# Miniprotein binders against Mucin-6 (MUC6), part 37

Target 1, 185 residues: Mucin-6 (MUC6), of Homo sapiens (Human) (q6w4x9r395to579)
Amino acid sequence: GHCSLEGGSFVTTFDARPYRFHGTCTYILLQSPQLPEDGALMAVYDKSGVSHSETSLVAVVYLSRQDKIVISQDEVVTNNGEAKWLPYKTRNITVFRQTSTHLQMATSFGLELVVQLRPIFQAYVTVGPQFRGQTRGLCGNFNGDTTDDFTTSMGIAEGTASLFVDSWRAGNCPAALERETDPCS

## First folded at step 7 (miniprotein)

Design zn18 (from zn0 with V62T)
Fold by ESMFold2-Fast, scan of step 7:
Structure zn18 (fold): chain B 185 residues (1-185), chain A 83 residues (1-83)
Amino acid sequence: as target 1 above (185 residues)
Amino acid sequence: SDLEERLEREIELVEKWLEELEERAKKGGISEDVKKLIEEARELVERAKEALERGDLFEAATLLIRAFLLLRRAARRLAEEEE
């Protein structure tokens, strides 16, 4: 399966359902029992520099009991808060520069992440067949049916993206980060 | 747990960095954008401490990630404004 985060705020699920949202928060992108050590892939969105009413992807995070890998728009890669030189290798994860504009995180457990750094920060998630029907989060449930791709963290299938996205926030976000309706720039 | 111990140390480290940036901001001559980044980072750090006290380690970790990203952005912008 393939999930993509493109154009600042567009998402295409593993079952190929496209949607767009606005938000300033960390969102759970992928949770699965197939990820080791309670692992989760997450995406951080923040206000766009060109318009305060627009938001864009600023970091992708892999968080488990052992690792807290952050790949940021500023091209810094950290694990557990410490900056790492590439290629960076752990037992099960390797982060390396695939091209001058792309980083890749390869894993031993069927998850692959490619991050485009320039000209716009974007992310591409690939999961192996063992993840079929066993994913949850913004990338959908990977069950071959787009009808229930907006399944919230409470297990409710929604018809609109807004309630779905809000249910996958990783922690509550401050009101000031979410409520900029009119740009002042 | 190892994660809990790591998060406690990271909170101590980010708290020191945040205090340094807050002190720098009090001296004036910085943009409103930088002040907002520092203020939002402070809120995230306080919420991360609260989450850790509740034993919500993953919420603490996610809040702390966002705080670090805002502080790096604030520090970069501040350095640019000084030059």
Scores: ipSAE 0.421, ipTM 0.766, lowest interface PAE 2.4, mean pLDDT 82

Design zn19 (from zn0 with I65L)
Fold by ESMFold2-Fast, scan of step 7:
Structure zn19 (fold): chain B 185 residues (1-185), chain A 83 residues (1-83)
Amino acid sequence: as target 1 above (185 residues)
Amino acid sequence: SDLEERLEREIELVEKWLEELEERAKKGGISEDVKKLIEEARELVERAKEALERGDLFEAAVLLLRAFLLLRRAARRLAEEEE
């Protein structure tokens, strides 16, 4: 299955359901019992000053009990707060430069991530067949049915993207990052 | 736990970096945008410390990540302004 985060704020789920949202938070893209050490893939969105989009992807994070790998639009890769030279290899994860504008994170557990750094920061998530029907988050549930792809963190299938996306916010977004949304008139 | 110990270490690293940037900001010649990023990062670090004290490890990890990304933006902009 393939999930994509493109054009700043567009998402296509593993079941090929496209949607767009506006948000300035960290969001859970993918959680699954197939990810070791309570692993989760997350996306950080912030206000964009470059495009017509209100928000854009600024970092992708893989978090587990062992690792906190951050790939940011600044082209810096860190694990557990420490900058790493590429290629960077752990027992189960390798991060390397695929092209001058793309990084790849390959894993031994059926998850692959490709990040486009330029001209627009974008991410592409690929999961193996063992993940079918066992995913949750912004990338959907990978069950072959698009009608329940907007299943919230509470297990409720929503008809709209806004409630779905808000339910997958990771932690409470800081007030500082929310204070810039006031209209001027 | 392993995660708690790792988060404690990461808070130390992020806070040390934050303190260095705050000291540079005190010397003046820093844009308002950079000062704002540093101030927002401080707020996130304090919230992360509070979350960790409550045992909310997931919240602490997310807040620290956001603080780190803001500091990276501040440091890059500061370097550009000093050239």
Scores: ipSAE 0.021, ipTM 0.528, lowest interface PAE 6.8, mean pLDDT 78

Design zn2 (from zn0 with A61M)
Fold by ESMFold2-Fast, scan of step 7:
Structure zn2 (fold): chain B 185 residues (1-185), chain A 83 residues (1-83)
Amino acid sequence: as target 1 above (185 residues)
Amino acid sequence: SDLEERLEREIELVEKWLEELEERAKKGGISEDVKKLIEEARELVERAKEALERGDLFEAMVLLIRAFLLLRRAARRLAEEEE
């Protein structure tokens, strides 16, 4: 299965359901019992800088009990807060430059992440067949049915993206539908 | 707890880098754009510390990542200005 985070604010789930949202938070992209050491993949969104009403992907994080790998739009890779020279290898994870504009995180447990650095920061998540029906988060549940791809963290299928996205916020962030108020505008 | 321990360490590393850039800014010869980036990073680091103290681990992580990105931009612009 393939999940994509493209164009700054567009997401396509593992079951190929597209949606868009505007939020400034860290969101859980993928949680699964197939990920070792309580692993999770997360995405950080912030204001795009072009428009205050638009948001874009600024970093992707792989977090487990062993690792906190951050790949940032500034082309820096860190693990547990320390900058790493590429290729960077652990027992189960390798981060390397796939092309002049793309980084790849390959794993031994069926997860692959490709990050496009330029011209727009974008991410592509690939999971093996062992993840079928065993994923949750912004990338959907990978069960072959798009009608329940907006399943919230509480297990409820929503018809709209906003409640779905807000349910997968990691941390104390404003809801995706809240607008910035500028008294001078 | 593992995430909390890692965030405490990362805050320490980012804070040290921030302090180094702040000391450099005090010596002068730095553009207003760079000064603003450093000041914004300081605000985010302080907010991250407050979030960690409250137990808001992911809020602390988000703020810290944003602070780190601002410091990277400041450092790059400083290097460019020195050329």
Scores: ipSAE 0.000, ipTM 0.173, lowest interface PAE 15.0, mean pLDDT 74

Design zn20 (from zn0 with I65F)
Fold by ESMFold2-Fast, scan of step 7:
Structure zn20 (fold): chain B 185 residues (1-185), chain A 83 residues (1-83)
Amino acid sequence: as target 1 above (185 residues)
Amino acid sequence: SDLEERLEREIELVEKWLEELEERAKKGGISEDVKKLIEEARELVERAKEALERGDLFEAAVLLFRAFLLLRRAARRLAEEEE
């Protein structure tokens, strides 16, 4: 299944439900029992420099008990606060430059992330069939039914995007991202 | 903040559920795997409370949701075992 974060503020879920939101925070994009060590994929949004009313994706984070991989729009990749040169390989995860404008994070557990760096920072999430009906977060529940894609963090299905998105907030974007990308970290 | 108030409410709800599962575990007859999930969820809830006390809302939210997922897994497996 495919989930995309495009055009600054548009999301298309694994069940192909499109929606838009305006937020300046870190949001849980994908959580699943299929991710090892309680893994989660998160998206960081901040205000656009062109318009204060618009927000855009500025970083994607993969967090587990063992790893905190941050891929930012400035092409910096860190793990557990340390900058990494590409290609970067761990036992289960490889981050590499797929093209001059795209980075890819490939995993052994059925999750793949492609990040477009230019001209607009965008992300594309692919999950294997084992994730069907086993996902939660901004990318939806991947159960083949779009009517319950807006399932909140407490398991309640909502009819509107705003209540759904707010339920997946995981902190303040400027504070969280600044701590991760501090040059002195 | 709105997030802090929401996290406080979510911690209350998750901890209530955790306590219910811990009480069920005390009665015995559950698998070692389910016991480990409940124990791990307890650790995550305590860490989430500590993070919230420090003002680390990002860390608190992540830990709390990880605890929630473990409790859902424990509850589902427990239901299967009790058939």
Scores: ipSAE 0.000, ipTM 0.111, lowest interface PAE 17.8, mean pLDDT 72

Design zn21 (from zn0 with I65M)
Fold by ESMFold2-Fast, scan of step 7:
Formats: C-alpha cells, sequence, structure tokens
Structure zn21 (fold): chain B 185 residues (1-185), chain A 83 residues (1-83)
C-alpha cells in the first residue's frame, strides 16, 4: 500500500482516499503492531510562512523505544537528537540519499519512506502486505474500504477529515486556527 | 528506563541550544516571527519536562521533538536576518 503527503496539507490514504486538512501540530501518520519496539511514523505540520495561512509538512519522524529519526525540510537527518551523515544504518533501518532531491528510509520490517526535499517537502509511505488491516493514523486503516478511512484514535468512523485529523494529534497542540463558516449566519 | 534517560539528556541539549539562541537574539534586532518561535520552543520544553516528570515518555518525546524543530527554524531565520 501507498500513502502520500503532498502539496502542503494533501493526504492520500493506503486505500486511496484523498483528503486535505489545515493544521499546525505533530500527527500520527502510521501506527501498527507490525512496527517493532512500539514504532510510529509521525508528520509535523506548521504554517508555510506565506501570508495566505496555508500549512505545510516540515518534518517526518519515526519514533520507537530505540530510535527517534527525524527528517526535516532543512535536509538534516537526526537520530535521538544527533545529526547523522548519510548513509546512516542501524540494525533494521537505513537512511540514504536516493537522488539529489530525495531521501529514503528503508526498513527490514516492510515500511519504506521516501521524502522529497525540493522543490516542495513531501513524503511517500509504502507498506508491505503484512500491514493490510493492521494500520492506524492519518494514512488510514488499509482494509480495502475507503468509507471507514476516517477512523479516529477512539475507533469511531467520522464523516469529516477535520475530526479524524484532530483525533490523531500527538502532543498538546493549540486548536486549529481555521473554522468552518456557519451557513446560517 | 533507557528511553527516560535519553529524554533527560535530550532536554539538557535542547535547553542549552534554547539559551544560546535567546542570548544571540538579545544582541541584535530580530523579527517578531523569530521571537515567537523561541518563545513557543521554551513553552514546549517546559511542558516536555512536566510530561517526563509524570512518566509520560511518549508525550515528552513528541513535545521535545517539536521544540527542536522550532529552534532549528528560529536559528535559520536568525542567521538569514543577520546576513
Amino acid sequence: as target 1 above (185 residues)
Amino acid sequence: SDLEERLEREIELVEKWLEELEERAKKGGISEDVKKLIEEARELVERAKEALERGDLFEAAVLLMRAFLLLRRAARRLAEEEE
């Protein structure tokens, strides 16, 4: 399965459901029993720095009991707070420069991450078939049915992306600045 | 735990960097954007310490990582403003 984070705040789930959200927080992108050492893939979003108030992906994080690998839009790769020269290899994870504009994190457990650094910071997540029906987070549940892709951290299928996304916030972030306008005004 | 010990060390390193950026900022004029990044990072570091003290290691790790990213952005902008 393939999940993508593109063009700032656009996401396409493993079941190919597209959606968009506006947020400034760290979000759980992927949790699964298939990830070792209680691993989770996370995405950090912040304001783009342009005046029209769009948000953008600024970093992708793989966090487990052993590793905290951060790949940022500034092209710095760290593990547990220390900057690493590429290629960087652990027992089960290798981070390397795939092209002049792309970094790849390859793993032994069926997860691959490709990060586009330029011209726009974007991320592409690939998981093997062992992850089918075993994923949670912004990338959806990978069960072949798009109608329940907005399943919150509480296990409730939501009809809107905003409620779904807010349920996957990691850490105590401020409330989103954007609100839906009331048509009854 | 080993994770708890790693987080304690990371907090120390992030706090040293935060202090360094604050001292750097005092020596020159900086934009409101940079000031806000540094202030938000400080708040996140304090919240990370509180999370660590109550044993919420995942929350501490996430807050600390976000603080680190804000400081990195502040440092880059500060360097651009000085040049």
Scores: ipSAE 0.012, ipTM 0.421, lowest interface PAE 8.6, mean pLDDT 77

Design zn22 (from zn0 with F58W)
Fold by ESMFold2-Fast, scan of step 7:
Structure zn22 (fold): chain B 185 residues (1-185), chain A 83 residues (1-83)
Amino acid sequence: as target 1 above (185 residues)
Amino acid sequence: SDLEERLEREIELVEKWLEELEERAKKGGISEDVKKLIEEARELVERAKEALERGDLWEAAVLLIRAFLLLRRAARRLAEEEE
């Protein structure tokens, strides 16, 4: 399956359901029992410097008990807070420059990530068939049915993207719905 | 655990950098955008410490990543403003 984060704020799930992102937070893209050491793939969104989007992808993170790999829009790759020269290899993960504008993270466990650095920071996630029906997060559940792609972290299928997106926030960020009212200060 | 010890060390390093940027901000002459980035990073560092105290290592790691990204953004903008 393929999931994409494109154009600063657009997401297409593993079941090919497109939606737009309007949040600024760290979000869980992919959690699965198929990922070793309680691994998860996450995306960091912040206010955009690009005119076509209010929010933009600024970093992609792979976090497990062993690794904290951060690939950021300023073209720095870190693991556990230390900058790494490419190609960077661990036992099960290799990060390397695929082209002058693209980095790839290849794994031994059926997950591949390609990051476009320029002209716009974008990410492409590929998972093997062993992940079918075993994924959760912003990339959807990969069960071949788009009607439940907006399944929240509590297991509820929503009709709209906003509640779905807010349920996959990692860390204590303001909910998008809380910003509907502009408080006087 | 190894993860907890690593996160404690990372928080120490991030907080030292944050303190340096906060001291620079107190001298004045920086934009409101940069001040807000530094203030948000402080909030995230404090929340990361609270998460560690609760034993929520995952939450601490996530908050720390966001704090570090904000500090890098603040540092880049400061460099631009000083030219």
Scores: ipSAE 0.284, ipTM 0.678, lowest interface PAE 3.4, mean pLDDT 79

Design zn24 (from zn0 with E59D)
Fold by ESMFold2-Fast, scan of step 7:
Structure zn24 (fold): chain B 185 residues (1-185), chain A 83 residues (1-83)
Amino acid sequence: as target 1 above (185 residues)
Amino acid sequence: SDLEERLEREIELVEKWLEELEERAKKGGISEDVKKLIEEARELVERAKEALERGDLFDAAVLLIRAFLLLRRAARRLAEEEE
């Protein structure tokens, strides 16, 4: 299965359901019992700046009991807060530069992440068939049915993206990070 | 735990960096946008400390990610303003 995070906070789930949201938080992109050490893939969104009123992806995070790998829009890769030179290898994860504009995180457990650094920061998530019906988060449930892809963290299927997205906020997002979008700016 | 010890170390590192940027901001000559980023990072660090005291390691870890990203953005913008 493939899930994509593309410019302007557009997301296409593993079951190919597209949606857009506005938010300036860290969101759970993928949780699954197939991920080792209570692993989760997360996406960090923030405002694009003065010339753009839209939210944009600024980092992708893999967090487990062992690792906190952050791949950022500024092209810095960290694990547990420390900057790493590429290729960076752990027991189960390798992060390397695939092209001048793309990084790849390969894992031994059926998860692959490709991050486009330039011209627009974007992410592409691939999971193996063992993840089918066993995923939760912004990338959907990977069950072959798009009608329940907006299943919240409480297990409720919503008809709209906004409640779905808000339910997948990772941790408590401080009010200081929430900025109103001005449609005229 | 090892994770708790690592998060405590991250908080120490981000606090030191944040204090350096806050000191630089007090000397003046930086934009309001940079000041806002530094202030937002301070709030995140304080919330991360509170999460750690509550034993909420996941929340602390997540809050620290955002704090580091805001500080890197503030530092980059500050460097550009000084050029």
Scores: ipSAE 0.473, ipTM 0.770, lowest interface PAE 1.9, mean pLDDT 81

Design zn25 (from zn00 with E59S)
Fold by ESMFold2-Fast, scan of step 7:
Structure zn25 (fold): chain B 185 residues (1-185), chain A 83 residues (1-83)
Amino acid sequence: as target 1 above (185 residues)
Amino acid sequence: SDLEERLEREIELVEKWLEELEERAKKGGISEDVKKLIEEARELVERAKEALERGDLFSAAVLLIRAFLLLRRARRRLAEEEE
């Protein structure tokens, strides 16, 4: 399966359901019992330094009890908070430069991530067939049915993206970071 | 345990950067955008400490990642403003 995060705030799920959202938080993209050590793939969305109503992807994070990989538009950061030189290798994960504008994170457990750094920060998630019907998060449930792709963290299938996206916020985002003003609200 | 010890070390690192930036802010001459990033990072660090004390290691890690990203952004913007 393939899931994509493109154009700043557009997402296409593993079952090919497209949607867009507004929000500034860390969101769970993918949780699955197939990920080792309680692993999760997450995306960080934020705004530019001026007041805007739209959000954009600023980092992709893989976090487990064993690994912490943070990929941002200008560098890779690991569990000690230091920027790392590429290639960066752990026991199960390798992050390397695929092209002058793309990074790849390859894993031993059926997850692959490709990140476009320029001109726009974008991410592409690929999972093997062992993940079928066993994923949760913004990338959907990978069950072959787009009708229930907006299944919230509480297991409720929503008809719209907003409640679905909000249910996958991670780390209890502070009110200040979630506050937005939009003349068109 | 091991993860908890790693998170404690990460909090120490983030707090060191945060304290350096907060001292820099007190001297003046930094933009409001940089001040906001520093303030938001402080809030995230405090929430991460609370999560860690509750044994919520996942939330602590997520909050620390966001704090770290904000502080790196603040440091970069500050360097650009000083050029």
Scores: ipSAE 0.514, ipTM 0.790, lowest interface PAE 1.8, mean pLDDT 79

Design zn26 (from zn0 with E59K)
Fold by ESMFold2-Fast, scan of step 7:
Structure zn26 (fold): chain B 185 residues (1-185), chain A 83 residues (1-83)
Amino acid sequence: as target 1 above (185 residues)
Amino acid sequence: SDLEERLEREIELVEKWLEELEERAKKGGISEDVKKLIEEARELVERAKEALERGDLFKAAVLLIRAFLLLRRAARRLAEEEE
């Protein structure tokens, strides 16, 4: 399955449901029992300088009991607060420069992340088939049904993106403003 | 635990950097945008300390990530303003 964070504030879930939100917080992108050591993939959003978006993706984080890998729009990669030269390898994770404008994080547990650094910071998440029906967060539940893609952290299917997004905040941040855009309307 | 010890070290490092930036801000000559980044980072660091004291290690880690990002942005803007 594929999930994307594009255009600063647009998300497409694993079940291909698009939505947009406005927020300045760290959000849980993906949680799953398939991730080792209570691992979670997260996205950091902050105020944007671009005229067509007030907030945008500024970093992607993989956090577990062992690792705190942060890939930032300033092109710095850290693990547990220390800046790392690429390629950077741990037991189960390798971060490397895929192209002059893209970084990749490859894992041994069926998760891959590609980050576009320029001209706009964007992220692409790929998960193996073992994750089907076993994901939670902004990327959706990966169950093949888009009608429940806005399932909150409490397990409730919402009709609006704002309540869904707010339920996946990782810190004490302001509530996200609703910016849901339906490309089919 | 290893995570708790790492977070304690990160808090010490970010606290020192934050104090240096706050002292520079008190002397004036920096933009309001930079002051705001420093103030937001301070709030995140205080909340991270509170989370750590409650044993909420993952929340402390998340708050520290954003604090470091804000301080790197503040430092870059300061360097640009001094050119």
Scores: ipSAE 0.486, ipTM 0.793, lowest interface PAE 1.9, mean pLDDT 81

Design zn27 (from zn0 with W17R)
Fold by ESMFold2-Fast, scan of step 7:
Structure zn27 (fold): chain B 185 residues (1-185), chain A 83 residues (1-83)
Amino acid sequence: as target 1 above (185 residues)
Amino acid sequence: SDLEERLEREIELVEKRLEELEERAKKGGISEDVKKLIEEARELVERAKEALERGDLFEAAVLLIRAFLLLRRAARRLAEEEE
């Protein structure tokens, strides 16, 4: 299965359901019993520097009991808060520069991540067939049915992206009241 | 508590970086955007400390990710404003 995070704010689930959202938080992108040591793939979204009203992907994170790998828009890769030179290898994970503009995170457990650094920060998630029907998060449930792709963290299928996305927030983001450049009427 | 000790070190590091940014920011006057980034990073650090105190290591680890990203963004913007 393939899930994509493109154009700053667009997501296409493993079951090919497209949606977009506005949010400034860390979101659970993928959780599964197939990920070792309580692993989770997460996406960090923040305000776009160009548009006050837009948000965009700024980092992708793999977090487990052993690793906290952060691949950031500023092209820094860290594990457990320490900057790493590429290629970087752990027991089950290798992060390397695939091209001048792309990084890849390869794993031994059926998860692959490709990150485009330039010109727009984007991410592409590939999971093996063992993940079918066993995923949860922003990438959907990978069950071959798009009608329940918006299954919230509470297990409820929603018709709207906003309720779905908000249910997958990690880290309880503070409500940031943005100052408007021009007050509305 | 190896993970707890690592998170405590991350908190110490981010607080040190936050202090450095605040001192540099006061020096020449800063935009409201940079002030907001610094304030958001501080809020995340305080929440991470609270999570760690409760034993919620996952929450603390997640909060620190955004704290570091916001601090690096604030530092970059501040440097750009000073040039």
Scores: ipSAE 0.593, ipTM 0.785, lowest interface PAE 1.2, mean pLDDT 82

Design zn29 (from zn0 with L13R W17Y)
Fold by ESMFold2-Fast, scan of step 7:
Structure zn29 (fold): chain B 185 residues (1-185), chain A 83 residues (1-83)
Amino acid sequence: as target 1 above (185 residues)
Amino acid sequence: SDLEERLEREIERVEKYLEELEERAKKGGISEDVKKLIEEARELVERAKEALERGDLFEAAVLLIRAFLLLRRAARRLAEEEE
């Protein structure tokens, strides 16, 4: 299965359901019992440099009990808070430069991540067939049925993206200096 | 490695980085954008410390990721402004 995070705020699920959202937070893209050490793939969204009211992908994170790999739009790769030179290898994960504009994270457990660094930061997630029907998060449930792709973290299938996306929020999303109504630029 | 011990060490490193940027901000002459990033990072670091005290290691880890990304953005913008 393939899931994509493109154009700043567009997502296409493993079952090929497209949607767009607006939110500034860390979101769970993929959780699965197929990921070792309680692993999860996450995406960090922040306000766009073009518009303060728009959101864009700024980092992709793989977090497990052993690793906290962060690939950010400034082209820095860290693990457990320490900057790493590429290629970077662990027992089960290799991060390397695939092209001049793309980084790849390859794993031994059926997860692949390709990150486009330029001109727009974007991410592409590929999972093997063992993940079928065993995924949850923004990338959907990978069960071949798009009607339940908006299944929230509480297990409820929503008809719209907004409640679905908000349910997959991870960590704190402070509203420091944010106003209810954004003034014109 | 012990995950809790690693997170404690990471919080110390991130907080030191935050404190260095806060000291630079006290001298003045920085943009509102940079000041806002530093303020948001401080709030995230404090919440990460609280999460760690509760034993919520996942929450602490996630909060630290956002804090560090904001601090890196603040440092890059500050360097650009000082050029």
Scores: ipSAE 0.536, ipTM 0.813, lowest interface PAE 1.8, mean pLDDT 82

Design zn3 (from zn00 with A61V)
Fold by ESMFold2-Fast, scan of step 7:
Structure zn3 (fold): chain B 185 residues (1-185), chain A 83 residues (1-83)
Amino acid sequence: as target 1 above (185 residues)
Amino acid sequence: SDLEERLEREIELVEKWLEELEERAKKGGISEDVKKLIEEARELVERAKEALERGDLFEAVVLLIRAFLLLRRARRRLAEEEE
């Protein structure tokens, strides 16, 4: 399955459901029992430009009991707070420069992340078939049914992107003052 | 836990970096924008310490990520202002 974070604020889920949101928070992108050591993929969004309604992806985070890998729009890669030169390898994860504008995080457990650094910071998540029906977060539940792609952190299927996105907030970060989570609704 | 130990080390590292930037700011010659970034980073670090002390490791993680992002942004802005 493929999930994408593009154009600052657009997301396409593993079941190919597109949506848009506006927010300044860290969000759970992917949680799954298939991720080792309580692993989770997270996306950090912050304000872009002078408008409070415009937000963009600024970092992607892989967090587990062993690793806290952060890939940021300033092209810095850290693990557990320390900057790393590429290629960077751990037991199960390798981060390397795929092209002059793209970084890749390859894993031994069926997760791949490609980050576009320029001209716009964007992320692409690929998961193997073992993840089918076993994902949670902004990328959806990967069950082949788009009807319940907006399943919140409480297990409720919502009809709108705004309630869905807000349920996947990570931590107690300040809410955006002029948040628009679905400008089409 | 391993995570708690890692977060304690990250807090020590970010504290040293933040203290250096705060001392630079006290000597003057930096913009309000850079001062606000440094001040916001300090607030995030203090909140991260409090989260860690009460055992809220996940909250500490997200606060530290944001603090590091703001500190790197402050350093870039400061370098630009000194050009």
Scores: ipSAE 0.456, ipTM 0.719, lowest interface PAE 2.3, mean pLDDT 80

Design zn30 (from zn0 with L13F)
Fold by ESMFold2-Fast, scan of step 7:
Order: structure tokens, then sequence, then C-alpha cells
Structure zn30 (fold): chain B 185 residues (1-185), chain A 83 residues (1-83)
């Protein structure tokens, strides 16, 4: 299955359901019992565009009890807060430069991540067939049915993306500014 | 736990970096954008410390990721402004 984070704020789930959202937070992209050591793939979104009125992907994170790998749009890769030179290898994960504009994170547990650094920061997630029906998060449940792809963290299938996305926030994010205080034309 | 010890070390590192940037900001001559990044990073670090004290290691880790990203952006922009 393939899930994509493209165009700054556009997501296509493993079951090929497209949606867009406007949020600035860290979101759970993929959780699964197939991921080792309570692993989760997460996406960090922040303000972008003119006057920072739009949202865009700024980093992708793999977090487990053992690793905290962050691949960010400034082309820095860290694990557990320490900057790493590529290729970077652990027992189960290898991060390397595929091309001058793409990084890849390969794993031994059926998860692959490709990150486009330039001209727009984008991410592509591939999971093996063992993940079918075993995923939750922004990438959907990978069950072959798009009608329940907006299943919240509470297990409720929503008809719209907003409640679905909000339910997958990772941690407590600062409230968005409700009223613009600075002119931005 | 080992994870808790790791997060404690990360907080110490990020907090020292944050303190250096805050010191530079006090001297003036930096943009409002950079000040806002530093202020938001400070809030995230304080929330991460609170989460760690509660034993919420996942929340602490997530908050530290955002804090680190904001500090790198602030440092880069500050270097550009002083260029």
Amino acid sequence: as target 1 above (185 residues)
Amino acid sequence: SDLEERLEREIEFVEKWLEELEERAKKGGISEDVKKLIEEARELVERAKEALERGDLFEAAVLLIRAFLLLRRAARRLAEEEE
C-alpha cells in the first residue's frame, strides 16, 4: 500500500482516498501492531505560503521506544536529537540519499519512506501486505474500502476530514491564532 | 527508564540552545518572525518538561521534535539577518 503527503497539505490514504486539511501540529500518520517497539510514523505540519495562511509538511518522524528519527525540510536527519550523516544505519533502519533531492528510510519490518526535499517537501509511505487492515492514522486503515478511511482515534468513521484529522493530533499543540494581529498582504 | 534518561538529555541540550538564542534576542535587532519562533520553542520546551515530569514520554518526545525544528529555523533565520 502507498500513502502520500503532497503539495504541502494534500494526503492520499493507503486505500487511495484523497483529502486536504488545514492544521499546524504533529499528527499520527501510521500506527500498527506490525511496527516494532510501539513504533509510529508521524508528520509535522506548520504554517506556509504568503502570510503563513496555509499549512505544509515540514518533517516526517519515526518514533519508537528505541528511535526518534526526524527527517526535516531543512535536509537535516536526526535520531534521538543527534544530527546524522547519511547513510545512517541501525539494526532495522537505514536512511540514505536516493538522489540529490530525495531521501529514503528503509526498514526490516515492511515500512518504506521516501521524502522529496526539493522543490516542495513531500513524503511517500509504502507498507507491505502484512499491514493490510492493521493500520490507523492519517494514512487510513488499509482495508480496501475507502468509505471508512476517516476513522478517528476513537474508532468512529467520519464523513469529513476535519474531525478525523483532529483526532490524530500527537501531543498537545498550541492553539492556532484565531485573529491575525500583523498585516500580511 | 532509558527512554526517560534520553529525553532528559535532549531537553538539557535544547534548553541550552534556547537560552543562547534568547540571550541574543535580548540584544535586539532581530525580526518579529525570529522572536515568535524562539517564544514558541520556549513554550514547547516547558510543556515537554511538564510532560516528562508526569511520565508522559510520548508527549515529551513529540513536543521536543517541534521545539528542535523551530530552534533550527530561528537559528538559520537569525544567521541570515546577521549576514
Scores: ipSAE 0.529, ipTM 0.811, lowest interface PAE 1.7, mean pLDDT 82

